# VHH binders against MAM domain-containing protein 2 (MAMDC2): the designs that were tried, part 2

Target 1, 162 residues: MAM domain-containing protein 2 (MAMDC2), of Homo sapiens (Human) (q7z304r168to329)
Amino acid sequence: IECDFEENHLCGFVNRWNPNVNWFVGGGSIRNVHSILPQDHTFKSELGHYMYVDSVYVKHFQEVAQLISPLTTAPMAGCLSFYYQIQQGNDNVFSLYTRDVAGLYEEIWKADRPGNAAWNLAEVEFSAPYPMEVIFEVAFNGPKGGYVALDDISFSPVHCQN

## First folded at step 8 (VHH)

Design i6 (from c7c with G107A; framework vhh_5c3l_4)
Fold by ESMFold2-Fast, scan of step 8:
Structure i6 (fold): chain B 162 residues (1-162), chain A 121 residues (1-121)
Amino acid sequence: as target 1 above (162 residues)
Amino acid sequence: QVQLQESGGGLVQPGGSLRLSCAASGFTFSNYAMSWVRQAPGKGLEVVSAISTSGGYTYYADSVKGRFTISRDNAKNTLYLQMNSLKPEDTAVYYCATLRYSGYDWAFDYRGPGTQVTVSS
């Protein structure tokens, strides 16, 4: 489940196909000169890497972009943590789901409505008693634009301290 | 409309190899992450391997890591599982299944009828 998105690798995370919007690797020497992209959390520089979704690429309302983890391999219980940014002024919803063997989604976390586009730490109690996936989802509820960025996913087999 | 059909199962001796294939139809195969899941007699389902839409990223259960290789051919709408160094513990019905997810009405799981793999002397 852990990934810092360095060296342009997704650590087994995959996009669910969407013709209009998907998660992309940001940072490093690759950039879009017409977009405002966040500084990488891992290195706090443009030479690091992170994942992001930008609603400037959304062509239809109420679409979702999902980044899906590898299936869990053993029972897991503990704290799932990651850093995220939400650009100001958008109506996008950033959520974390689990998906079980029956195809059922359970929302286990939802981003606060932050005032600033700054890196925020999320700590989520997580339990997977059988194989399941963790899904980072951005739902686009309007055309206002803006990015959501994700970095430094980690898991600790102890309860969250926050 | 969606159909998944497995083939390539059979009887093999311990240490042998088999290659499973799954032919997909009735949907845009390249839009779905895919998986191989198995069920041994009297046991629950185990996900042994999964592959991303592009084939660039894969998952393997610890029980098969280093022995099994998943791959896909999007031009042929086919999923593969290369199984090497087979053990009696690998005896199971193997199912091909989609791993497509959506926060809306696209979140469907499809599974084939399965193909029997038996590893015995």
Scores: ipSAE 0.000, ipTM 0.130, lowest interface PAE 13.8, mean pLDDT 68

Design i7 (from c7c with F108Y; framework vhh_5c3l_4)
Fold by ESMFold2-Fast, scan of step 8:
Structure i7 (fold): chain B 162 residues (1-162), chain A 121 residues (1-121)
Amino acid sequence: as target 1 above (162 residues)
Amino acid sequence: QVQLQESGGGLVQPGGSLRLSCAASGFTFSNYAMSWVRQAPGKGLEVVSAISTSGGYTYYADSVKGRFTISRDNAKNTLYLQMNSLKPEDTAVYYCATLRYSGYDWGYDYRGPGTQVTVSS
């Protein structure tokens, strides 16, 4: 049995998936969650909403939390933008991938080192000439990575400004 | 340019030891979880060991648990695999790779050209 080590193609290896860590909808006063979670970017208030993932739910090495977009249908090219906040990560990686209909992943963006307490703008050149998904992924290597938050995902059919 | 370069492979007798090294360049090594992946003759790829960005968490396949030790030196951009009590079944090409778990399977962004390990009398 010949095999090449391609993205998502490990020839007889089985996945070690476990749904212990997932992205959740966050918000302020309505949610019965700890107060460490951020305010949303749009309103800077407890009444807004954002997506978040918290490392305290990690049970195994290499757990990932993926937030997956709908498939693109029409060809698209332009700027994908979003706001994100990283509390402080020791051993977690926040990345953006595309996945095509064949199941192949391509990393198109990765957050710099453990972030700050402010919302940061990410602007990513994005091209989908055929149907694709966009995947926001946090990869965890233990329960002490802190939270990652995501808000205001948008697309514009123009080049990014940064 | 991203490069991963393995060294330390060779021929060893059963029960012997080898230490593999992987020199990384062209990317921020300390931002990536790393792995050692092997391919035995006529077999598929096997992730034998993995290590977190800080080195605080490690993974070992059941086939090598208790015999192999993975470590990293972020100051030197180097990944290591200490292989003890080697068996003929450990004969394979060993690859240094960045590590990604992307939904269903283990994957990588970057992989080295590999180093041959042969365990034979």
Scores: ipSAE 0.000, ipTM 0.187, lowest interface PAE 12.8, mean pLDDT 68

Design i8 (from c7c with Y101F; framework vhh_5c3l_4)
Fold by ESMFold2-Fast, scan of step 8:
Structure i8 (fold): chain B 162 residues (1-162), chain A 121 residues (1-121)
Amino acid sequence: as target 1 above (162 residues)
Amino acid sequence: QVQLQESGGGLVQPGGSLRLSCAASGFTFSNYAMSWVRQAPGKGLEVVSAISTSGGYTYYADSVKGRFTISRDNAKNTLYLQMNSLKPEDTAVYYCATLRFSGYDWGFDYRGPGTQVTVSS
């Protein structure tokens, strides 16, 4: 379950498709007309890539953008880590869920509010004793919010360092 | 262990009021949009009201607009529905449910056992 979002590919991650708001590949030469796009964490430049969702594209009540991992194929336990940015926003909730084969969601992590425009490291204890998906979710449920950016997802079979 | 438990249902006369509550536990309530869904005898499920994670957005079915008010208290993990000017047509089992929007459909990951509301003279 690793992805740096380089080469314009998602490493098997998929959006839960809806027409209102989805995660997009950012970086390179692409610019958001409504916001300054952050620099890629991996390259510290616009030449790299990351995933983002931006509240300026939120149109309706209960807008949720989900980025869903490939299903785990073997039991695994360890530390799931990633870098993220949360620009100032109202009603932004950035969370990490697991979803099992029965469709049950379990929240395993939630970003602290308020956000800042710096890359932050998240380290989340992760255990998948049977096939599960990992879901990065942003809920933009109010008329005001900023972007959320995600990069450098990695897994280590050791406990998180706190 | 996810639990949603409704309370506050009962028998009222037309024109009366009731306040429903839903106590949530076993998940992060503040990360879910919430809804009140009802089922009248012999009918399908109807979403009567919904509220965003922060409470910044609300939805009301045309059948209840101006009469019902949804609210939430994220610190208490509780969802509320204030029902005013009740009509016999509001008679139903009322369910508290999480709400997730996807592909133009509204999904419910968790739902309570329901509370009966009867409006009769």
Scores: ipSAE 0.006, ipTM 0.153, lowest interface PAE 10.6, mean pLDDT 69

Design i9 (from c7c with R100K; framework vhh_5c3l_4)
Fold by ESMFold2-Fast, scan of step 8:
Structure i9 (fold): chain B 162 residues (1-162), chain A 121 residues (1-121)
Amino acid sequence: as target 1 above (162 residues)
Amino acid sequence: QVQLQESGGGLVQPGGSLRLSCAASGFTFSNYAMSWVRQAPGKGLEVVSAISTSGGYTYYADSVKGRFTISRDNAKNTLYLQMNSLKPEDTAVYYCATLKYSGYDWGFDYRGPGTQVTVSS
């Protein structure tokens, strides 16, 4: 489920497509939305890549965007970590879910209210006794809301320390 | 386990009103867009109304626009549909459902067992 979003591929991640908002590749010269986007976390520059959702193009209530991992290996237990940015806090809900083979969703993490524009590190205790999907979800409750960006997904088979 | 349970259906005369409720449990209700979906005898599923996670945005099918009002109470994990000026064509089983949209059609991860609404004299 690890991915730095470099090399022009999504490491098997897919969007749960909707007509108004989806995750897009950002960074470098690849821009799908006319808004101010964050710099890549890995390079702190416009040359790297990351995933983002920008609600500036949300026209209707279909403001839920999901980025879905390939099935995890199993058994798997440890710390799932990633970097994220949320431009505006109050109407954006950025959450991490698991979805099992029966289609049951379980929320395993939710972003707290951001106070800055820096990349934030999230570390989530993660356990997959069966192959499961990991889902990064953004829900926007307004016509703008701002962007949410995601980069540098990694896994370590040790407990999170932070 | 995710559970959705509708209530408030029944028999009503044309021009009458009904209020449907849906009690949700087993998931973080405030993180899901919600919908009311109906199925009339011999017809397919129709999304009649939908509401965003905060309740700030709503959708209504042309067939019910101006007559139905969707709302939600995230503190009580409850979805509502106020149905006014009911017509015989509104006769259907009404389902409470989580909402997703693929750009081609509506999708639902979870749906309740439904409540019957009959509009007849």
Scores: ipSAE 0.000, ipTM 0.147, lowest interface PAE 13.7, mean pLDDT 70

Design n10 (from n1 with Y101W W106Y; framework vhh_5c3l_4)
Fold by ESMFold2-Fast, scan of step 8:
Structure n10 (fold): chain B 162 residues (1-162), chain A 121 residues (1-121)
Amino acid sequence: as target 1 above (162 residues)
Amino acid sequence: QVQLQESGGGLVQPGGSLRLSCAASGFTFSNYAMSWVRQAPGKGLEVVSAISTSGGYTYYADSVKGRFTISRDNAKNTLYLQMNSLKPEDTAVYYCAKLTWRGYDYGFDYRGPGTQVTVSS
């Protein structure tokens, strides 16, 4: 599970089908006209790429946008890390789930309420004793404006550093 | 740790009203969307209503739309369900829960022990 989203490569990640709201590749020289998006974390410029989801496309209460990893090569245990940004004043909930082969979800991480507009590092203890998917989910409380952005997903087979 | 405690259930006549309350503790209530879920005897779980973190957005199942009103008081860490024009088919155990909309279906995170609502017919 690693992806910097550069050159429009999703590294096998897929959106769960939703007619209204999905994760999109952002960055490059063309600006999004629906909201002010962050600069890429990898390049810290408009030329790099990241994933984002924008609440302006929400049609249903608690509608979710899911970005789903390939099945893990079991067993895996270690630190899953990524960078994220949440626009201030947004009521959206950004969470990480695992989903096993039986379709059962388990929440392994949840973002704190947005208090800044900077890229934040998340480090999540991760264990997959058998093949499972990792799911980045944004649950929307309506079209209040704003975005959630994601970049530089990485995994290390050691416990998270403090 | 996380605790959700429902109250306000009871026995009512058809056409009557009840107000359910859910007291939340052990987590930051204002950070979670909340829902009311019910289970009728011998049936599966049904999400009847949900409310956003701010209370600005609500959802109602078609079976209760126009009769039930969900609300929350983030200062008191309390979720409410005002139930009007109750019908015998509303007889169920009502649970306070955190639910996430996953495309076209809701998934469970946690729920309370439930409160019984019985509408005699």
Scores: ipSAE 0.000, ipTM 0.199, lowest interface PAE 11.5, mean pLDDT 70

Design n11 (from n1 with Y101F; framework vhh_5c3l_4)
Fold by ESMFold2-Fast, scan of step 8:
Structure n11 (fold): chain B 162 residues (1-162), chain A 121 residues (1-121)
Amino acid sequence: as target 1 above (162 residues)
Amino acid sequence: QVQLQESGGGLVQPGGSLRLSCAASGFTFSNYAMSWVRQAPGKGLEVVSAISTSGGYTYYADSVKGRFTISRDNAKNTLYLQMNSLKPEDTAVYYCAKLTFRGYDWGFDYRGPGTQVTVSS
């Protein structure tokens, strides 16, 4: 389950239907004169692609935005890694879940508040012995604006490097 | 492992007050929204109040607005519920819960064992 969100493609990831808060592809083939989003990690420019969620679309307390992977097709175990950025001073909670075919959720990772505007690397031990989905979730716990950005999702069939 | 432990329940007369406390451990308390949920005899679970990670935003069910106040102390990993002007209808087991939202519905990853609140004359 890998995606750099380049070429305006979600690699089979889908937004859970929610008219209030969703993940959006940032950057792309056009430039905005007043971008409120960070530069793409891959290109470090407005021409790159990354997923983000902006809490200005939140209408209700505790609204969540989910980005859901394709269902895994073969047993896999190793390190799931990705880059993320969280706007400082907001109440957002960024988490990673697995969801099996019965609909049961398990939290496998949660972001701490890194205290900076730079991209941060997350490395998560991951195991899918049967078909399941990986879900990137942002929970907005207040009306305060803010973004969470995600880029460069990759998997390696070896243990994480700490 | 995540642990939530409620205290402060008891018997009180109508119009009285109680303050519930919840001690949290096994997770970074300040990074999660928290809630108080209750279950009255023969009824389902009801979310009565919720509080954001910072304490800057709160939610109250219509049944308790103006009477209950939720608060948190992130330095002490403790959640509180101040209950004023209690009514017999408030009689329930009260649970401290680590809040989550699944789509359009409230959900909980964890809840404590609960504390009994009885309001009777």
Scores: ipSAE 0.007, ipTM 0.165, lowest interface PAE 9.3, mean pLDDT 70

Design n13 (from n1 with L99Y; framework vhh_5c3l_4)
Fold by ESMFold2-Fast, scan of step 8:
Structure n13 (fold): chain B 162 residues (1-162), chain A 121 residues (1-121)
Amino acid sequence: as target 1 above (162 residues)
Amino acid sequence: QVQLQESGGGLVQPGGSLRLSCAASGFTFSNYAMSWVRQAPGKGLEVVSAISTSGGYTYYADSVKGRFTISRDNAKNTLYLQMNSLKPEDTAVYYCAKYTYRGYDWGFDYRGPGTQVTVSS
């Protein structure tokens, strides 16, 4: 489940393909990220890598971009943590879901407010008594534009720090 | 406590018009996209129309494009659906809903009790 998204490596995470908007690997030297996209949290620089969603191509405000984990090993319980950044000025909603083998979704976390200029740490109590997927979702609620970035997903088999 | 209350349904002849209203309370209405969804007898839920937080962006199902207009008044916490050129196939219970974000799967965080629209000659 853990992934720092370095070297274009998704650690088994996959997009739920949408013709308009999906998660992409950002950072590195291939693209110029200096003006609009965030610096990588792992290296705290534009040369590192992270995942991001940019709403430029949203056709309907109900469009979503999902990044789906490999099926978890079970049982597991503990703290799922990750860093995220949200661009201001749009109606994006960033959430974390579990999806079981029957296809049922459960929201386990939602960003508390539109982001700030810094990477934010999220710590989510996580329990998978049987195999399930973890889904990072951005929902586009209004006008086009803006990004959500994700980096440094990790899991610890202890309760989240208070 | 979130509450959504629809009104304006009724019996109308084919080709007629109705305006539905939905009064919202218990949450900051202007912060959420809103939807109208319907359920015809013996069928599943269909999202008919949706509107962004500001009202600047709208969606319509192909079955209602050109006939229905969604709008909102954030100062009054009210959602509207103007339905023109009604057809018998528009007969359904209409629900005001706060859309649930679950990808391509339509669902609702909150839904009103619904208002019946019957189109019959």
Scores: ipSAE 0.000, ipTM 0.183, lowest interface PAE 12.3, mean pLDDT 68

Design n14 (from n1 with R102S G107A; framework vhh_5c3l_4)
Fold by ESMFold2-Fast, scan of step 8:
Structure n14 (fold): chain B 162 residues (1-162), chain A 121 residues (1-121)
Amino acid sequence: as target 1 above (162 residues)
Amino acid sequence: QVQLQESGGGLVQPGGSLRLSCAASGFTFSNYAMSWVRQAPGKGLEVVSAISTSGGYTYYADSVKGRFTISRDNAKNTLYLQMNSLKPEDTAVYYCAKLTYSGYDWAFDYRGPGTQVTVSS
């Protein structure tokens, strides 16, 4: 499940299809070509590569962007950790779900610190006793929700300390 | 166990006003967008209004825009619909509905039993 999103690599994570809003790779030294049309103002970081989703691409009242892990293959229990940023938490919801082989979603975490543009550490108790996927989801209620960024997903087979 | 209970319907003259309320329980109300959906006699379901989790964004059907106002009180787990300048065409059963974020489509996973609004004279 671990991924630092370096080298523009998604570590097997995939977007669920959405015509308007999806997770994208950001950061690093790869820049948009300098153009008459400035396009590099939505989100940027100086710290490696990360994933992000931006409400500016939302065209409908309620849109959902999902980033889906590979299916787990062995029983796992412990602490799932990741870093995230939320520019403005106004009417966006950043959540972590599990999805089992029957397609049943279970919310295991939700961001509670909106409006903090610094990288925040999230530590989530995680258990996958049978094959399942982990889903990072952002739900936007319109184009003014700002951005959400995600990086450095890691797992430790011990209880979370926070 | 999700429960939604509407109240505030009744009989009113054209041009009158009503305020509908919906009491929600059995889920974290502040995590979900909510809507008011109506069904007029002999017609299908129509989404008349929706409100985001914080209340910062609202949607109104063209048929009610400028006349209806949706609001929510997350501390009280309550959804409201203020209906002004009511017309005979607004006669319908009004349902409180929970919107779902679990996919790429708008969906209502729960509705209340509804409250009747009749505009007649």
Scores: ipSAE 0.006, ipTM 0.204, lowest interface PAE 10.0, mean pLDDT 70

Design n18 (from n1 with D105P; framework vhh_5c3l_4)
Fold by ESMFold2-Fast, scan of step 8:
Order: structure tokens, then C-alpha cells, then sequence
Structure n18 (fold): chain B 162 residues (1-162), chain A 121 residues (1-121)
């Protein structure tokens, strides 16, 4: 489930297909002329990699971009942590869901609107007693929202600190 | 748990106006996009209009564009549909619906019991 998105590698994560808006690998020497992209959390520069979605590709206000983990293989319980950025003035909804084999979604975390373009640490209590997927979702209110970025997904089999 | 209750339907003549309201409870209304969906007798459901969480973006079906206006009041947990220049073809039960986070084309996980709108001369 862990992934630093380095080497243009998704660690088995997949996009839910959408013709307009999807998660993309950013960082390195990649330049997007349609948006200002965040710098990598790991290297504090564009030499590293992260995942991002950009609202400029949104055609309908209720579009979602989902980044879906591999199905969990063994019971897991602990702290799921990751870093994220939400561009200032953004009204996109960034959330974390679990989805079971029956296709039922459960929201386990939702981003606060910090109002800054800094990397923020999220620590989420996570439990998958049977096979489940973890889904990072951005729901867009329209093409003006800007980017949401994600990096350094990790799991620890202990309760979240703080 | 989730409750949606429509009001404001009724009988109106062609060219008339009605304003529908939907009172929402049991969930954080401001976190969800909302829609108005209608069903004419013997027909399927049609998404008539939808509104983003903030109210900044709206959708209208071609059949109602320019005549209907959707709006919301997040402080009052209320969704509205202003219907102008009503036509006999607008006769239907109108439902308030909570949209899911599953993207366009929109799905919804709950709708209210509906309010009847009849446009008849």
C-alpha cells in the first residue's frame, strides 16, 4: 500500500478512468503549462515525484479523480500516513475512502482547507480486517479549483501518533 | 438517517412559475452536491438540474435550460428550484437527490419522497 511515487512508479495504484481528469505523476523535470505544480515533499524540489490532480481538466463540476490502491491481502490495522497539498483558494474536496469487495464506500478521512500551499501530514487510523481498497479521491466543484497533490504514502502497524 | 423533504409543488397553468424547496437533514449538507430529478408518469428518472457544494457551479438538462434556476442555502440546509415558463412536458414528480462522490454522469444515493408538479391548461 506504501508508495513514494519515485521512478514514475505507482506501486500498483490505478486511476478510476475519467476522460477529463485523472491523477498524474508530477515532479522531476515535468512542466505543466496549465497549472503551477507543487515541489516534491521527499526532496523539497521538482527532482522527486508525487501524484497530483488539476481542476483545469475538469469538464463537469461533480467529476471525481480516484487513485485506487491494490486490494489488501492480509488483515491490516494501524496508521496510514501521507503528505498532501491543496492549492490556496481551492474548493475541491480531498477525501480518503475504503471500498470493500461488495463495492461499498466508507469515508475514513477528509482534508481540512488549510489555506496554505505547504505539504501537510495526514495520519489516518486504518483497519482492513478483510480485503479492501484504499481510494484517494478529489471531487471537483469546477475547473477553477487548482491542484491537489499526494506523496509519501506509508503504513505503520501501530496507532497514529499525535 | 438521511432525510430529504420536498415542498412547493402544485398545479399551475402553462407559462406559470413554481418554487420547489428541499429540507435536508441527517448529513453534512454543505459537503455534497445536490440535484433535482424528475419522473413523468410511465417515464424514467431525468436529472433536471444539479448544483455544486458551494453553489458556484450548476448543471441544467437541455429541456429546462434558461427556464429553471437551482440554488442552495447551506446555512439552512435547503435546496431550491425556481421553475419559470412551465410547460405541460414539465409535469412530473420532482425529487431532491443527494449526489454521490462517483463522478459524472451523476449517481445519487438518496432521494426524497417527491413533490408533484402538474402543468395543465
Amino acid sequence: as target 1 above (162 residues)
Amino acid sequence: QVQLQESGGGLVQPGGSLRLSCAASGFTFSNYAMSWVRQAPGKGLEVVSAISTSGGYTYYADSVKGRFTISRDNAKNTLYLQMNSLKPEDTAVYYCAKLTYRGYPWGFDYRGPGTQVTVSS
Scores: ipSAE 0.014, ipTM 0.223, lowest interface PAE 7.9, mean pLDDT 74

Design n2 (from n1 with K98T; framework vhh_5c3l_4)
Fold by ESMFold2-Fast, scan of step 8:
Order: structure tokens, then sequence, then C-alpha cells
Structure n2 (fold): chain B 162 residues (1-162), chain A 121 residues (1-121)
């Protein structure tokens, strides 16, 4: 379920269909007229790639953008880590869910509201004793809040250190 | 410990007004979308109104549009519901609740004990 979003591919991750807002590949020479996008964490430059969601694309109160992993192979247990950046964040909630084959959601992580726009490391204890999807979700409640960016998803079969 | 405490409920005559308040503590109030949910006697839960984290977006059920106004004060950790032109059909216990949208439905992670609103002559 690892992905650095380089080489212009999503490593099997898919957007849940939503007519109003979805995750996009950022970086490279892409211009965004709605907000200032973060630099790629891997290369720390505009030439690298990352995923992002920008709240200026929100048109309705209850919009969500979901980036869904491939189905995991069972059993799987360890530390899921990724880098993220939240700008302004007033109307955005960034969360991580699991979804099982019965369609049941469980929230396993939610972003703190940091006082800065730097890349932050998240380390989440993760267990999938049967096939599951991992879902990165941004819930948009308005145009205020700026973007959310995601990069460098990795998994290690050991407990999280911090 | 997360706490939500409603106030401002009571008995009012049809056509009257009430203002509900909800005091929040034990969590970062400004990080949560908030809602007012009611339960009338013998009926299920109804989301009557919701407000985004900043207050930039609001939602109202068709039953209350034009009569109710939701607002929030993040500096005071307080949620409000201004209820005008009250009808007997608005009689219910009103709950303050955090709102999480999970892509399929509304989630309510935290809810207060409720405040009774009775609209009767």
Amino acid sequence: as target 1 above (162 residues)
Amino acid sequence: QVQLQESGGGLVQPGGSLRLSCAASGFTFSNYAMSWVRQAPGKGLEVVSAISTSGGYTYYADSVKGRFTISRDNAKNTLYLQMNSLKPEDTAVYYCATLTYRGYDWGFDYRGPGTQVTVSS
C-alpha cells in the first residue's frame, strides 16, 4: 500500500467518484490558481509529485474526497506512515479510515490542527486480519480551509515508534 | 473528557421564539462541524441544522428552513440555534452533537444530554 506518487501513477489508489471534489496529482509544472500548493516532500521541489485536495473546489456543505487503497492481503499488522500538510484547515477534516468487505467504516486516525503548513509525519497502528481498504478522507464543509496534501505512504510490519 | 451541555429549552406558545445554546469543553471545538438533532415523541432522530467548522456553510432540514438559524462562536466554544415561528410539530428534545461525514452518512461522535422544547398553547 506504499506510494510516493512519483512517476505519475497512484500505486493502485483510486478516488471514490464525487462530482464536486477529488484528490489530484500535484507538483511538476502544474499551476493552481486557487491556492499555493506545497512543494513535494520527496524532492522538496515543484518537480516532485504528491496528492492534494483543495477546498476551493467544494460546492456543497457535505462534500468529501476519498483516496482508496487497493484491498489489503490478510493478515497485515504494523505501522502505516505518511506525510501530510494542511493549510488553514478551518472547513476541512482529514481522517484515515478502514473499510471491510461488508462496507463498514472505522476511523483509525484523525489529523490534529497544527499551527503551521509544514509537512507532518503521521504514524498509525494498523491491523487488517482480513482484506480491507485504507481510505484517506478529507471532509469539506466550506471554501475556507485551504488544501490538504498527502505524500510518501509507507507500511512497516513493526509497531510504530511515535 | 468531552462535554456538550445544551440550555435555553422550555415551554413556548405557537408562533413564539427560543434560542438554544450548547457549551462545549474537553475537545478542540473549532475542529468539529456541529449539529442540532431533535427527537419528537414517538419519532426517530432528525438532523434539523448543521454548521461547518468556520461557520461558512450551514444546512437546514426542509421542516425548519426560514425559521431556524444556526451559528457558532469558536472563541467561546458555543453553538447556537435561534428558533422563530415555532410550531407544535417542533416539540422535541434537542441535542447538540459533533458532526462527522463519512462519505455515506452523518456520524455523531459526541452528543449532549438534550434540552426539552415544548410548543403548546
Scores: ipSAE 0.006, ipTM 0.184, lowest interface PAE 10.9, mean pLDDT 70

Design n20 (from n1 with T100D D105S; framework vhh_5c3l_4)
Fold by ESMFold2-Fast, scan of step 8:
Structure n20 (fold): chain B 162 residues (1-162), chain A 121 residues (1-121)
Amino acid sequence: as target 1 above (162 residues)
Amino acid sequence: QVQLQESGGGLVQPGGSLRLSCAASGFTFSNYAMSWVRQAPGKGLEVVSAISTSGGYTYYADSVKGRFTISRDNAKNTLYLQMNSLKPEDTAVYYCAKLDYRGYSWGFDYRGPGTQVTVSS
């Protein structure tokens, strides 16, 4: 489930299809002039890549953008960590869910409001005793909000350090 | 504690109108999207309408689109549902709900106790 989003690839992560708002790859040499986007956390430059979703692309109420991991293949227990950046979002909610093969969702983490303009480390105790997906979700309630960026997803089979 | 209190339900004839109100307390009302959810006798829950934090965006189920109007007054911590051209199939208990949606399904943190709406001739 690890991914640094370098080489302009998703490491098996997929968007839940939505015609209005989805997670996109940012960084590299191509600029998006319609949004203020952060520089890559890994390289701290535009030469690296990260995933992002921006409220500028939200057209209707109740849009959600989900980035879904591959199914886990073996029992896992440990620390799931990632870096995230939230510009600001009075209408945004950034959350992490697990989803099992029966389609049951469980919220395992939610970003605190208000958002900030710096990369933040999230460390989430994670357990998957049977096959599950990890879902990064941004929920939008209108055009007011900001971007949410995600980078450097990693897993360690030890308890979170912080 | 989050508290939601519905009012305005009652008995009306087909083609009539009702206005539901929901008084919210115990949380910052203006920071949350809100919804109206109903449950008809012997049926499951149906989300009939939802409104964004600012009131700038609304959702309506196909069953009520064009007949119902959701609105909110953040200064008064109150949610409204204007119901026009009521039909017998609108008969249900109507709940005010604090919305928190996710993935493929709608989620609710809290619901009020509900108000009964009966449409019969």
Scores: ipSAE 0.000, ipTM 0.170, lowest interface PAE 12.3, mean pLDDT 70

Design n3 (from n1 with K98R; framework vhh_5c3l_4)
Fold by ESMFold2-Fast, scan of step 8:
Structure n3 (fold): chain B 162 residues (1-162), chain A 121 residues (1-121)
Amino acid sequence: as target 1 above (162 residues)
Amino acid sequence: QVQLQESGGGLVQPGGSLRLSCAASGFTFSNYAMSWVRQAPGKGLEVVSAISTSGGYTYYADSVKGRFTISRDNAKNTLYLQMNSLKPEDTAVYYCARLTYRGYDWGFDYRGPGTQVTVSS
């Protein structure tokens, strides 16, 4: 499930395409000149990469953007960690869900607001006794939007260190 | 514990106005999108209006668009519905509901006990 999003690789993660709201690869040399996005966490430079979602294309109430992992190998238990950034003053809800083979969602983590423009470490106790997908979700609740950025997803088969 | 309590319902003549309020407690109100849902006698639930966490986005069912206005006061943990030009077809129990997200799906995890609105001559 590990991915640092470098070299434009998604490590098997899939954006659930929506005409209005999607996860994109950020950083690198080519970016929207009107967007103010963070530099990547791994390299702290314009040449590194991360995933992000922004309100640029949001046209409908409660649009959601989902970044979906490959199906996990069961059983799997440990600490899922990642870095994230939420632009302050937005209506975005950034959450982490599991989805089982029956399509049932379970929220396992949610970011607090207001965010700061620094990279934050999230450590989430993760247990998949059956094959599941992990879903990074951003729900847009207003036209102000702002960005949510994600980088350096990793898994360790031990309990989170806190 | 999560609590939602509606007020402001009543009997009103066609063409009249009412303002509903919903007092929320037991959760961080400003972190949730909220809605007004109604149920007429013998009918299913209808979402009439919804509002985003900041109030920046609103939704209205076609049946109430231009007549109803949803708003919220996050400092007072209160949701409002201003209902103008009421019609007999608006007669229903009105519920305050907390919205949830499940990908493209959205639903309600909590709703209040409801307040009756009757529009009759």
Scores: ipSAE 0.006, ipTM 0.214, lowest interface PAE 9.9, mean pLDDT 72

